# Miniprotein binders against Mucin-6 (MUC6): the designs that were tried, part 98

Target 1, 185 residues: Mucin-6 (MUC6), of Homo sapiens (Human) (q6w4x9r395to579)
Amino acid sequence: GHCSLEGGSFVTTFDARPYRFHGTCTYILLQSPQLPEDGALMAVYDKSGVSHSETSLVAVVYLSRQDKIVISQDEVVTNNGEAKWLPYKTRNITVFRQTSTHLQMATSFGLELVVQLRPIFQAYVTVGPQFRGQTRGLCGNFNGDTTDDFTTSMGIAEGTASLFVDSWRAGNCPAALERETDPCS
Below, E stands for the ipSAE of ESMFold2; O stands for the ipSAE of OpenDDE; V2 stands for 0.75 times the mean of E and O plus 0.25 times the DockQ between their complexes.

## First folded at step 22 (miniprotein)

Design cm4 (from bm10 with V64A R68L A76V; at its last fold request DockQ between E and O 0.92; V2 from the best seeds 0.85)
Fold by OpenDDE base, look of step 22:
Structure cm4 (fold): chain B 185 residues (1-185), chain A 85 residues (1-85)
Amino acid sequence: as target 1 above (185 residues)
Amino acid sequence: SMKRIRVWIIVEGDPEKILEASDKIYEIAEELGVEVFVYIREEDGKLTVVIWVEGDEEKVKEFAERVLEILKELGVKVEVEEEEL
């Protein structure tokens, strides 16, 4: 399954459902029992301009019992608040520079993250087949059905992206705004 | 220097009721200068609310204490785990 966060406000789920939202919060991208140690992947969005529609991804966070790995748009990688030199390795996670503009987080448990730093901070999440039907968050449920991707954190199917996205908030923030998906983005 | 710690507060109960208290939780976090996440987790069909907090030991402990008081009033089951950073 491939999930992408592109263009500052566009998301494509594991089931290839595209949607757009404008929010300035930390959101759960991926939860799964397949992630060890209560792991969760999160996305941090912030204002990129003066209007409500000017929002962008500014960091990706992997949170578990032992780690809090943050990859920020400033190319700073931290774990548990401490800056780390690349390549950085934990027991089951490696963060390294893939290219001059891309960082990668590789794991031993079937999660891969690629972060594009420039010109736009973007993220690409890949999960193995063992995650099928067992994912939750903004990346959807990876069950091959796009119609139920907007399932909230409480297990309710929503018809709008804004309500869906808001249900996956992990921080204090205002309600997200829904926008039409631009296929050219 | 003061120790930094991380605390996981796992709350069992009605997620909606628990999340209603989230505003107050965030206010406490802001007041104390600690980092906090509040989110829902599903395990084996059961929904729980996770309150993740990190910061200086004294501040985190105070945060946890105040939050636990709020949760007690809600009558929910709470588990707390602490880790030194």
Scores: ipSAE 0.864, ipTM 0.936, lowest interface PAE 0.5, mean pLDDT 94
Fold by ESMFold2, fold request of step 24:
Structure cm4 (fold): chain B 185 residues (1-185), chain A 85 residues (1-85)
Amino acid sequence: as target 1 above (185 residues)
Amino acid sequence: SMKRIRVWIIVEGDPEKILEASDKIYEIAEELGVEVFVYIREEDGKLTVVIWVEGDEEKVKEFAERVLEILKELGVKVEVEEEEL
């Protein structure tokens, strides 16, 4: 299963459903019982232009009971607030520089994260088949059906990306009026 | 002294009611200068609200005390875990 965060504002879910959004906030990208120690992957977006309506990905966070690994656009990797030299290894996670422009977080539990640092900060999430039907968040539910990938944090299937994305906010962020290309306009 | 800690506050109850308190929780976090996440997690088919907070030990403990008082008024079940960073 593959989920991608590209072009600053575009997401493609594990079931290949594309959407876009803008918002200055941290969002739950992936939750699953397959992630050990209550693990979750989070995406951080911030302003990339004149206003809140122009935002882009600035960091990816892996959070668990053991770790808070932050890979950010300033090319610094931290765990639990401490900057780390690469390659960086824990019992079940290795973070290393894949190329001059790409970092990779590899794990023993079937999650792989590749981060493109330049020219645009982008992220690529790969999960093994054990995650099928067992994911939640902005990357969708990985059940092979694109019609319910917009399932909210309360378990409600929505027809629009904006309601779905708003439900997955994890930090103190304004309930912004997220605007996508609206069929009513 | 200036020890940093992390606290996980796991809240079971009506998520809608708990999240209505999130604005106040964020206001407390801003006042105290601590980092906070508030989000819904599913565990064993049940939705829970996670309130994750990190920062200076004294400020995080004050945050937790004030948030627990808010949660007590909602009649929810709360589990708390503290970790030294």
Scores: ipSAE 0.825, ipTM 0.914, lowest interface PAE 0.7, mean pLDDT 88
ESMFold2, look of step 22: ipSAE 0.824; ipTM 0.911
ESMFold2 (binder alone), look of step 22: mean pLDDT 83; pTM 0.826
ESMFold2, look of step 23: ipSAE 0.809; ipTM 0.905
ESMFold2 (binder alone), look of step 23: mean pLDDT 84; pTM 0.825
OpenDDE base, look of step 23: ipSAE 0.862; ipTM 0.935
ESMFold2, fold request of step 24: ipSAE 0.803, 0.823; ipTM 0.902, 0.912
ESMFold2 (binder alone), fold request of step 24: mean pLDDT 85, 85, 85; pTM 0.837, 0.835, 0.835
OpenDDE base, fold request of step 24: ipSAE 0.786, 0.790, 0.827; ipTM 0.912, 0.913, 0.924

Design cm5 (from bm10 with E43R T48V; at its last fold request DockQ between E and O 0.84; V2 from the best seeds 0.84)
Fold by OpenDDE base, look of step 23:
Parts: structure tokens; C-alpha cells; sequence
Structure cm5 (fold): chain B 185 residues (1-185), chain A 85 residues (1-85)
């Protein structure tokens, strides 16, 4: 499954459903029992301008019992608040520079994250087949059905992205705004 | 030197009611200067609310105590795990 966070406010789920939202909070991007140690991938959005529609991804956070790995738009990688030199390796996670513009977080448990640093901070999440039907968050449920991707954290199917996204917030956030997805995205 | 700790608070109960109290939780976190995440997670087939908190040990402990009181009033079951950073 491939999930992408692109263009500052666009998300494509594992089931290839595209949607757009404007939010300024930390959201659960991916949680699954397949992630060890209560692992979760989070996306941090912030204001990128003065208008409500000017929001963008500014960091990705992998949170587990042992780690809090943050990859930020300024190319700083931290674990548990400490800046780390790349390549950085934990027990089952490696963060390294893939290209001049891309960082990668590789794991031993079937999660891959690629972060494009410039010109736009974007993230690409790949999970193995063992994650099918077992994912939750903004990336959807990876069950091959796009119609139920907007299932909230409480298991309720929503028709709008805003309510869906809001259900996955992990911080103190204002309500997300929904905008129609650009078909060219 | 101030010790930093991380605490996971796993809360079982009505997630909606717990999340309704989240504003107060965030306020406490802000007051105490600790970092906090509050989110829903499925664990062992059940929906739980996770309260993740990190900061200075003294502040985190105070946070946990205050949050426990809130959660107790809601009738929630609370599990707390602490890790030293």
C-alpha cells in the first residue's frame, strides 16, 4: 500500500483515494497492530501563509514506546528530542539520506517512509501486504475499498474529509477545512 | 539536572467522553509545559484513548496526577507506563 501526502494539503490513501484538507495540527497518519510497540506515524501540519487555505506538511513523526522520530521540513531529524546524524539507526529503524532531496526511514517491520524535502515537503508511506485491512488514520484502511476510507477513529464512516481528518487529530487543533481535490493532483 | 520522562496513559472507556475532556488535558499540559498527544487507538480489539506526555519528570508526574483525577471522574480505566529518557 502506498499513501502520499503531497502539495501541502493533498492526501492519497492506501486505497488510492485522493482528498484534500486544510488543517494545522498533528494527525494520526498510520496506526496498526502491525507496528511494533504501539507504533504510529503522525503528520504535522502548520500554517504556511496568512489564509486558512495556506497549510502544509511540516513534519512527520514516528512514535513508539521507545522512539519519537521527527523528520522536519528543515531537514532536522530527531529522536526523543535529540538531533541525530544520518544515517541514524535504532533497533529496527534506519533513517538515511536517499537523495539530495529525499530522506528515507526504513524499518524491519514493513513500513517505509520517504520524505521529499524540497521544493515541497512531502511524504510517501509504503506498507507491506501484512498491513492490509489493518491500517487506520489519514492513509485509510488499506482494504481495497475507497468508499470506506473516511472511516473515523471511532469507526464511523464519514462523507467529508474534514470530519474524517478531525477524528484523527493527536493534538489540540482547530477544525480542519475541506476543499475539493484537484483532479490534476 | 532535570530528568525527562515519557509517560503513556492508556485509557479504556467511552472514547467520546474521554475526548470531550481532552481540552482540559491540553490546558493542563500547556500550564505545566509538557508535550502531549491525545488520540484514539485500537488495542486488543478495543478502542482506547492514548495520552502521550513528555517533559520534565516533576511536571509530567503532576500532569499524570491531574489527568488521572479527570479520568477517574469519567469512570475510565487507566493504565500508566513510564519511561526514562
Amino acid sequence: as target 1 above (185 residues)
Amino acid sequence: SMKRIRVWIIVEGDPEKILEASDKIYEIAEELGVEVFVYIRERDGKLVVVIWVEGDEEKVKEFVERVREILKELGAKVEVEEEEL
Scores: ipSAE 0.878, ipTM 0.942, lowest interface PAE 0.5, mean pLDDT 94
Fold by ESMFold2, fold request of step 24:
Structure cm5 (fold): chain B 185 residues (1-185), chain A 85 residues (1-85)
Amino acid sequence: as target 1 above (185 residues)
Amino acid sequence: SMKRIRVWIIVEGDPEKILEASDKIYEIAEELGVEVFVYIRERDGKLVVVIWVEGDEEKVKEFVERVREILKELGAKVEVEEEEL
C-alpha cells in the first residue's frame, strides 16, 4: 500500500483517494496494530509562505514506546530528542540517506518511509500487505474501497476532507478549513 | 530539574467528553512548557484517548496531576506510564 504527502498538503491514501486540506497541526498519518509498541506515524504541517492559508509538510514523526524519530525540514534526524548521524539503526528501524535530497526509514515490520527533503519537503509511505484493512489516519483504512477513506478518529465516515482531517489532530492547533474549494465571486 | 521524562496517559471513557477537555489540557501544557500530543487510537477493540507528554520532570509531573483531576471529574478510567528519560 502507498500513501503520499505532496506539495501544498495534497494526500493520496492507501486506496488511491486524493484530497487536499489546509491546516497547521500535527496529524495522525498512520496507526495500525501492525506497528509494534503502540507505534504511530505523524505528519506535521505549518503555514507556507507562498499564499494565504496555504500549508505544507514540515516534519514526519514516528512515535512508539521505544522511539520518537523526527525527520524535519531542517534535514536533522532525531530520536528521542537527540540528533543522529546517518545511517542510524535500532533493532527494527534503519534511517539512511538515499541521495542528497532523499532519506529513507526502513523497518522490519513492513513500514517504509521515504522523505524528499528538497526542493519541497514531501513524504511517501509504503506498507506491506499485512496492513490491509488495519490502518487508521490520514492515509485511510486500506480496505480497497475509497468511499469510506474519510473515516474519522471516531470511526464515522464523513463527506468532507476537512472534518476527516480535523478529527486526526494530535496537537494544539486551529481546526482545518471546512470549505476547501469555496471561491469568492 | 535537568531530568526529562515522558509520560503516556491512556484514557478510557467517552472520547467526545475527553476531547472536549483537550483545550484545557493544551492550556496546561503551554503554561508548564511541556510537549503534548492528544489523540484517539483503537485498543482491544475500543477507542481510547492517548495523552503523550514530555518535558522537565517537575513540570510533567504537575501536568499529569492537573490533567488527572480533569479526567476524574469526567468519570474516565486512567492508566499512567512513566518512562525514564
Scores: ipSAE 0.837, ipTM 0.917, lowest interface PAE 0.7, mean pLDDT 88
ESMFold2, look of step 22: ipSAE 0.814; ipTM 0.904
ESMFold2 (binder alone), look of step 22: mean pLDDT 87; pTM 0.874
OpenDDE base, look of step 22: ipSAE 0.874; ipTM 0.942
ESMFold2, look of step 23: ipSAE 0.827; ipTM 0.913
ESMFold2 (binder alone), look of step 23: mean pLDDT 87; pTM 0.874
ESMFold2, fold request of step 24: ipSAE 0.826, 0.800; ipTM 0.914, 0.899
ESMFold2 (binder alone), fold request of step 24: mean pLDDT 87, 87, 87; pTM 0.875, 0.876, 0.873
OpenDDE base, fold request of step 24: ipSAE 0.841, 0.830, 0.827; ipTM 0.930, 0.926, 0.925

Design cm6 (from bm10 with F37Y E43R T48V; at its last fold request DockQ between E and O 0.75; V2 from the best seeds 0.83)
Fold by ESMFold2, fold request of step 24:
Structure cm6 (fold): chain B 185 residues (1-185), chain A 85 residues (1-85)
Amino acid sequence: as target 1 above (185 residues)
Amino acid sequence: SMKRIRVWIIVEGDPEKILEASDKIYEIAEELGVEVYVYIRERDGKLVVVIWVEGDEEKVKEFVERVREILKELGAKVEVEEEEL
């Protein structure tokens, strides 16, 4: 299964459902029991351009009971807050430079993340077949049916991307009123 | 304290009511200068709310204490797991 996070806040789910959203927050991309130690992938979006509605990916985070690996647009990789020299290896994760413009996080548990650093920060998530029907988050549920890929964190299938994406917020987002009245925040 | 710790707070109860408190939880995190995530995860066929917090030991412990009081008032069951970094 393949999920992509591309410029302009475009997402394509594991079931190939495309959507776009505009938000400044940390979101859950992927949860699954197939990720060890309560693992989850998260995506960090921030304002881009001069308009509030222009947002883009600025970091990807893999969080588990053992690790907090952050790959950010400044090209620094950290684990648990400490900058790491590449290639970086744990027992089940390897992060390495695939090319001059791409980093890769490979794992023993069927998750692969490729991050394009240039010309624009983008991410590509690949999961093995063991994840089929076993995913939650912005990348959808990987069940072969696009009609329920917009399933919220509460388990409700929505018809709009905005309600679905909003339900997957995981980070400290500005209060709705502050976001409405401050285009530069 | 200069020591940094990480705490996982696992919350069982009505996820909607628990998430209604997330704005207050984020306000406390900003006040104390700690990093926090609040999100829903599935466990054993049920939804739980995960509150992940990291920062200075003294501030994180105050965060946990204040958040636990909020969750207690909501009738939620709370499990707390602390890790040194």
Scores: ipSAE 0.841, ipTM 0.920, lowest interface PAE 0.7, mean pLDDT 88
Fold by OpenDDE base, look of step 22:
Structure cm6 (fold): chain B 185 residues (1-185), chain A 85 residues (1-85)
Amino acid sequence: as target 1 above (185 residues)
Amino acid sequence: SMKRIRVWIIVEGDPEKILEASDKIYEIAEELGVEVYVYIRERDGKLVVVIWVEGDEEKVKEFVERVREILKELGAKVEVEEEEL
């Protein structure tokens, strides 16, 4: 499954459902029992301009019992609040520079993250087949059905992205705004 | 120097009611200068609210105690796990 966060406000789920939102919060991208130690992947969005529609991804966070790995738009990588030199390795996670503009977080448990730093901070999440039907968050449920991707954190199916996205907040933030996504964008 | 700790507060109960109290939780976190996340997670087929908090030991402990009181009033079951950083 491939989930992408592109263009500052566009998301494509594991089931390839595209949607757009404007939020300035931290959101759960991916929760799964397949992630060890209560692991979760989060996305941090912030204002990128004056208008409410000017929002962008500014960091990606992997949170578990043992680690809090943050990859930020300024290319700083931290774990548990400490800056780390690349390549950085934990027990089951490696963060390294893939290219001049891309960082990668590789794991032993079937999660891969690629972060594009420039010109736009973007993220690409890949999960193995073992995650099928066992994912929750903004990246959807990876069950091959796009119609139920907007299932909230409480298990309620939503027809629009706004309430869906808001249900996955991990911080105290204003409500997200949604817009219809251009599939060509 | 003061130790930094991470605490996971796992809260069982009505997630909606717990999340309604989240504003107070965030206010406490801001007051104490600790980092906090509050989110829903599925554990063992049940929905729980996770309160993740990190910061100076003294401040985190105070945070936990204050949050426990809030959650107690809601009748929620609370499990606390602490890790030293």
Scores: ipSAE 0.876, ipTM 0.942, lowest interface PAE 0.5, mean pLDDT 94
ESMFold2, look of step 22: ipSAE 0.815; ipTM 0.908
ESMFold2 (binder alone), look of step 22: mean pLDDT 87; pTM 0.872
ESMFold2, look of step 23: ipSAE 0.837; ipTM 0.918
ESMFold2 (binder alone), look of step 23: mean pLDDT 87; pTM 0.874
OpenDDE base, look of step 23: ipSAE 0.876; ipTM 0.941
ESMFold2, fold request of step 24: ipSAE 0.820, 0.783; ipTM 0.910, 0.890
ESMFold2 (binder alone), fold request of step 24: mean pLDDT 87, 87, 87; pTM 0.873, 0.872, 0.875
OpenDDE base, fold request of step 24: ipSAE 0.837, 0.867, 0.833; ipTM 0.930, 0.937, 0.928

Design cm7 (from bm10 with T48V V64A R68L A76V; at its last look DockQ between E and O 0.90; V2 from the best seeds 0.85)
Fold by OpenDDE base, look of step 23:
Structure cm7 (fold): chain B 185 residues (1-185), chain A 85 residues (1-85)
Amino acid sequence: as target 1 above (185 residues)
Amino acid sequence: SMKRIRVWIIVEGDPEKILEASDKIYEIAEELGVEVFVYIREEDGKLVVVIWVEGDEEKVKEFAERVLEILKELGVKVEVEEEEL
């Protein structure tokens, strides 16, 4: 499964459902029992301008019982608040520079994250087949059905992206805004 | 030297009711200057609310104490795990 966070406000789920939102919060991208140590992947969005529509991804966070790995738009990688030199390796996670513009977080448990630093901070999440039907968050449920991707954190199917996204917030933030746009444009 | 700690508070109960208290939780976190995440997670087929908090030991402990008092009033089951950073 491939999930992408592109263009600052566009998301494509594992089931290839595209949607757009404007939010300034930390959101759960991926939860799964397949992630060890209660792992979760989160996305941090912030204001990139003065308007409500000017929001962008500013960091990706992998949170577990042992780690809090943050990859930020300024190319700083931290774990548990401490800056780390790349390549950085934990027990089952490696963060390294893939290219001049891309960082990668590789894991031993079937999660891969590629972060594009420039010109737009973007993230690409890949999970193995063992995650099928066992994912939750903004990346959807990876069950091959796009129609139920907007399932909230409480298991309720929503018709709008904003309500769906809001259900996955992990911080104190205002309600997300939905804008219908073609993410491929 | 100030010690930093991380605390996981796992709350079992009605997620909606627990999340209704989230505003207060965030307020406490802001007051105490600790970093906090509050989110729903599925564990063993059940939905739980996770309260993740990190910061100075004294502040985190105070946070946890205050939050636990709130949670007690809700009559929910709570599991707490602490780790030193």
Scores: ipSAE 0.875, ipTM 0.940, lowest interface PAE 0.5, mean pLDDT 94
Fold by ESMFold2, look of step 22:
Structure cm7 (fold): chain B 185 residues (1-185), chain A 85 residues (1-85)
Amino acid sequence: as target 1 above (185 residues)
Amino acid sequence: SMKRIRVWIIVEGDPEKILEASDKIYEIAEELGVEVFVYIREEDGKLVVVIWVEGDEEKVKEFAERVLEILKELGVKVEVEEEEL
């Protein structure tokens, strides 16, 4: 399964459902019982561009009982608040520079994260087949059906991306504002 | 104190009712200068609310005490775990 965070705030779920949103918050990107130690992947978005409603990815966070790994647009990698030299290894996670513009977090539990640092900060999440039907968050539920990928944190299927995304907020932030501009502009 | 800690407050109960308190929880976090996440997780087939907080030990402990008083009024079941950073 593949989930991508591209451009300003474009997301493609594990079931290939594309959507966009505009918000400045930390959101739950991926939860699953397949992630050890209550692990979750989070995405941090902030204001960007020339429009008040334009937002973009500024960091990805892997949070578990053991680790808080932050990969941010300033190209610094931290774990539990301490900056780390790459390659950086824990028992089950390795973070390394894949290319001059890409970092990779590889794990022993079937999660892979590739972060494009330049020219635009983007993220690509890959999960193994053991995750099928066992994911929650902005990347959807990975059940092969796009019609319920907008399932909220309360387990309710929503018809709009904004309600779905707002339900996955994990921080103190205002509700997403409706984008005032043509979504294709 | 220079000691920093992290606390996980895991709350079982009606998630909608618990999340109604989230604005107050965030207000306390801002007042005390601690970092907080509040989100829903599935655990053993049911939903729980996770309140993750990190910061100066004295401030995080005050945060936890005040949040637990709010949660006590809701009649929910709470588990608290602490670790030093």
Scores: ipSAE 0.823, ipTM 0.911, lowest interface PAE 0.7, mean pLDDT 88
ESMFold2 (binder alone), look of step 22: mean pLDDT 85; pTM 0.843
OpenDDE base, look of step 22: ipSAE 0.870; ipTM 0.939
ESMFold2, look of step 23: ipSAE 0.800; ipTM 0.900
ESMFold2 (binder alone), look of step 23: mean pLDDT 86; pTM 0.850

Design cm8 (from cm6 with V64A R68L A76V; at its last look DockQ between E and O 0.92; V2 from the best seeds 0.85)
Fold by ESMFold2, look of step 22:
Structure cm8 (fold): chain B 185 residues (1-185), chain A 85 residues (1-85)
Amino acid sequence: as target 1 above (185 residues)
Amino acid sequence: SMKRIRVWIIVEGDPEKILEASDKIYEIAEELGVEVYVYIRERDGKLVVVIWVEGDEEKVKEFAERVLEILKELGVKVEVEEEEL
């Protein structure tokens, strides 16, 4: 399965449902029992323009019991707040520079994250087939059905991206703004 | 005593009711200078609210104590798990 965070504010779910939102917050991108030690992937968005409603992706965070790995647009990778030189390895995670513009986090548990640092900070999440039907968050539920990809953290299917995105906030943040997206075009 | 710790407060109960307390939880975090996330997760087929907090040990422990007092008023079940960093 593939989930992408592109153009600063666009998301395409594991089931290929596109949407756009703007919000200054940390959001739950992916939760799954397939991620060890209560693992979760989070996305951090911040202001990106002169308008206070324009935001873009500035970091991706992998959080588990032992790790808080942050890959940010300033190209610094930290774990638990300590800057790390690349390649950086734990028992089951390796973060390395894939190219001059791309970093990769590879894991032994079926999660892969590729981060484009320039010209625009973008992220590409890949999960193995064992994750099918077992994901929650902004990347959707990976069940092959786009009609319920906007399932909130309470398990409620919504028809709009803004209510869905707001439910996945992990911090004290203003409400997200929904922008144009047409999945059929 | 000056070390940093991470605490996980796992709350079972009505998530909407628990999240109504989130404004106060964030206020306490800001007052104490600790980093916090509050979010919903599924455990054993039920929804729980996770309150993740990290910072100076003394401040995190004070945060946890104050948040647990708030949660007691809500009739919820709470587990607390601590990790040294």
Scores: ipSAE 0.800, ipTM 0.901, lowest interface PAE 0.8, mean pLDDT 87
Fold by OpenDDE base, look of step 22:
Structure cm8 (fold): chain B 185 residues (1-185), chain A 85 residues (1-85)
Amino acid sequence: as target 1 above (185 residues)
Amino acid sequence: SMKRIRVWIIVEGDPEKILEASDKIYEIAEELGVEVYVYIRERDGKLVVVIWVEGDEEKVKEFAERVLEILKELGVKVEVEEEEL
């Protein structure tokens, strides 16, 4: 499954459902029992301009019992609040520079993250087949059905992105705005 | 220097009711200068609320104490785990 966060406000789920939202919060991007140590991938959005529609991804956070790995738009990588030199390796996670503009977080448990630093901070999440039907968050449920991707954290299927996205908040933030547009348009 | 710690507060109960208290939780976190995440997670087939907090030991402990008092009033089941960073 491939999930993408592109163009500042566009998301494509594992099931290839595209949607757009404008939020300035930290959101659960991916939860799964397949992630060890109660792991979760989070996305941090902030204002990129003066209007409510000017929002962008500014960091990606992998949170577990043992680690809090943050990859930020300024290319700083931290774990548990400490800056780390690349390549950085934990027990089952490696963060390294893939290209001059891309960082990669590789794991031993079937999660891959690629972060594009420039010109736009973007993220690409890949999960193995073992994650099928076992994912939750903004990336959807990876079950091959796009119609139920907007299932909230409470297990309720929503028809619009705003309530869906808001249900996955991990911080204190205002309600998200939605626009259903093709991220490739 | 003061050590930094991480605390996980796992709350079992009605997630909606627990999340109603989230505003207070965030206020406490802001007051104490600790980093906090509050989110829903599925655990063992049940929905729980996770309160993740990190910062200086003294502040995190104070945070946890105050939050636990709030949760106690809600009558929910709480598990707390602490990790030194």
Scores: ipSAE 0.855, ipTM 0.934, lowest interface PAE 0.5, mean pLDDT 94
ESMFold2 (binder alone), look of step 22: mean pLDDT 87; pTM 0.863

Design cmX (from bm10 with F37S Y39S W52S; at its last look DockQ between E and O 0.07; V2 from the best seeds 0.00; counts 0 for: pae O 7.2 > 1.5, placed apart)
Fold by ESMFold2, look of step 22:
Structure cmX (fold): chain B 185 residues (1-185), chain A 85 residues (1-85)
Amino acid sequence: as target 1 above (185 residues)
Amino acid sequence: SMKRIRVWIIVEGDPEKILEASDKIYEIAEELGVEVSVSIREEDGKLTVVISVEGDEEKVKEFVERVREILKELGAKVEVEEEEL
């Protein structure tokens, strides 16, 4: 399965469902029992221009009980807050420079992450077939059916990307699609 | 006209040692004017390093021979696949 995070907050799920959203939060991309140590892949989005419709990816985070690996747009890789020289290896994860503009995080558990650093910070997630039907998050559920890829963190299939994406926020971020509509009264 | 080819070098061995040699591999690619990338493929929990190179046939073949020598010194086993572009 392939999931991509491109350009102006465009996502394509493991089941090839494309969508776009506008948000400035950390979101859960992928959770699965196939990831060791309660692992999750997360994406950080921030404002990239003068309007709320201009948000972009600024970091990708792999979080588990053992590691918090952050690959950020400043081209720095950290684990648990400490900067690391590449290639960087743990027991089951290797982060290294794939080309002059791309980094790869390779793992022994079927997860691969490729990060394009330039000209635009983008990410590409690949999971092995053992993940089929066993994923959740912004990359979808990988069940071969695009009609339920917008399944929220509460297990509800939504018809809109905005509600789906907001359900996968990590932390107390405001809903990105909401605008202030409460004038002083 | 001169022939362009692409070669995949599939490397079995210690990925850490192979990746530590990657700077030298990139230097050779720049010297010869060929396009190269280094990646890791996972199969059944086992990691394999894949080196992809493409360019002019004569330069790509020289790249492959020089990289094969480096990998031999590291004790790596090498499988090579080639295609015409």
Scores: ipSAE 0.248, ipTM 0.690, lowest interface PAE 4.0, mean pLDDT 84
Fold by OpenDDE base, look of step 22:
Structure cmX (fold): chain B 185 residues (1-185), chain A 85 residues (1-85)
Amino acid sequence: as target 1 above (185 residues)
Amino acid sequence: SMKRIRVWIIVEGDPEKILEASDKIYEIAEELGVEVSVSIREEDGKLTVVISVEGDEEKVKEFVERVREILKELGAKVEVEEEEL
């Protein structure tokens, strides 16, 4: 399954459902029992301009009981608040520079993250087949059905992205704005 | 006082094999108290591994020598560029 965060406000779920939102909060991208140590992948969005519609991804966070790995738009990688030089390796996670503009977080448990640093800060999440039907968050539920991707943290299927996205907030922040995207556009 | 320098080690070889050795490279950097980064660059369809190291001149030079030995064992070609900071 592939989930992408592109163009500052666009998301494509594991089931290939595209949508757009504008928010300035930290959101849960991926939770799954397949992630060890209560692991979760999160995305941090902030204002990129004066308009409420000008929001962008500014950091990606992997949080577990052992680690808090933050990859920020300024190319700083931290774990538990401490800056780390690349390549950085933990017990089951490796962060390294893939290219001059891309960082990669590789794991031993079927999660891969690629972060494009420039010109736009973007993220690409890949999960193994063992994650099918066992994911939740902004990346969806990875069950092959796009119609139920907007399932909230409480297990309610929403028809629009706004309530869905808001349900996955990891902090105190304002409500998100939504706009559905046409996959053919 | 010892001057601070930056060295770029440009490595031609199998990027995967070189990255496998990155753990040892990182350990050496920690031991010597130098700052290191390992990256892969693609130029004209060719993948190259670039190792940057920064710190005190004496420590950086020792790092470079030790890393050269590792890379030599991997059969990689190495170019080194030095910059004074």
Scores: ipSAE 0.018, ipTM 0.223, lowest interface PAE 7.2, mean pLDDT 88
ESMFold2 (binder alone), look of step 22: mean pLDDT 84; pTM 0.828

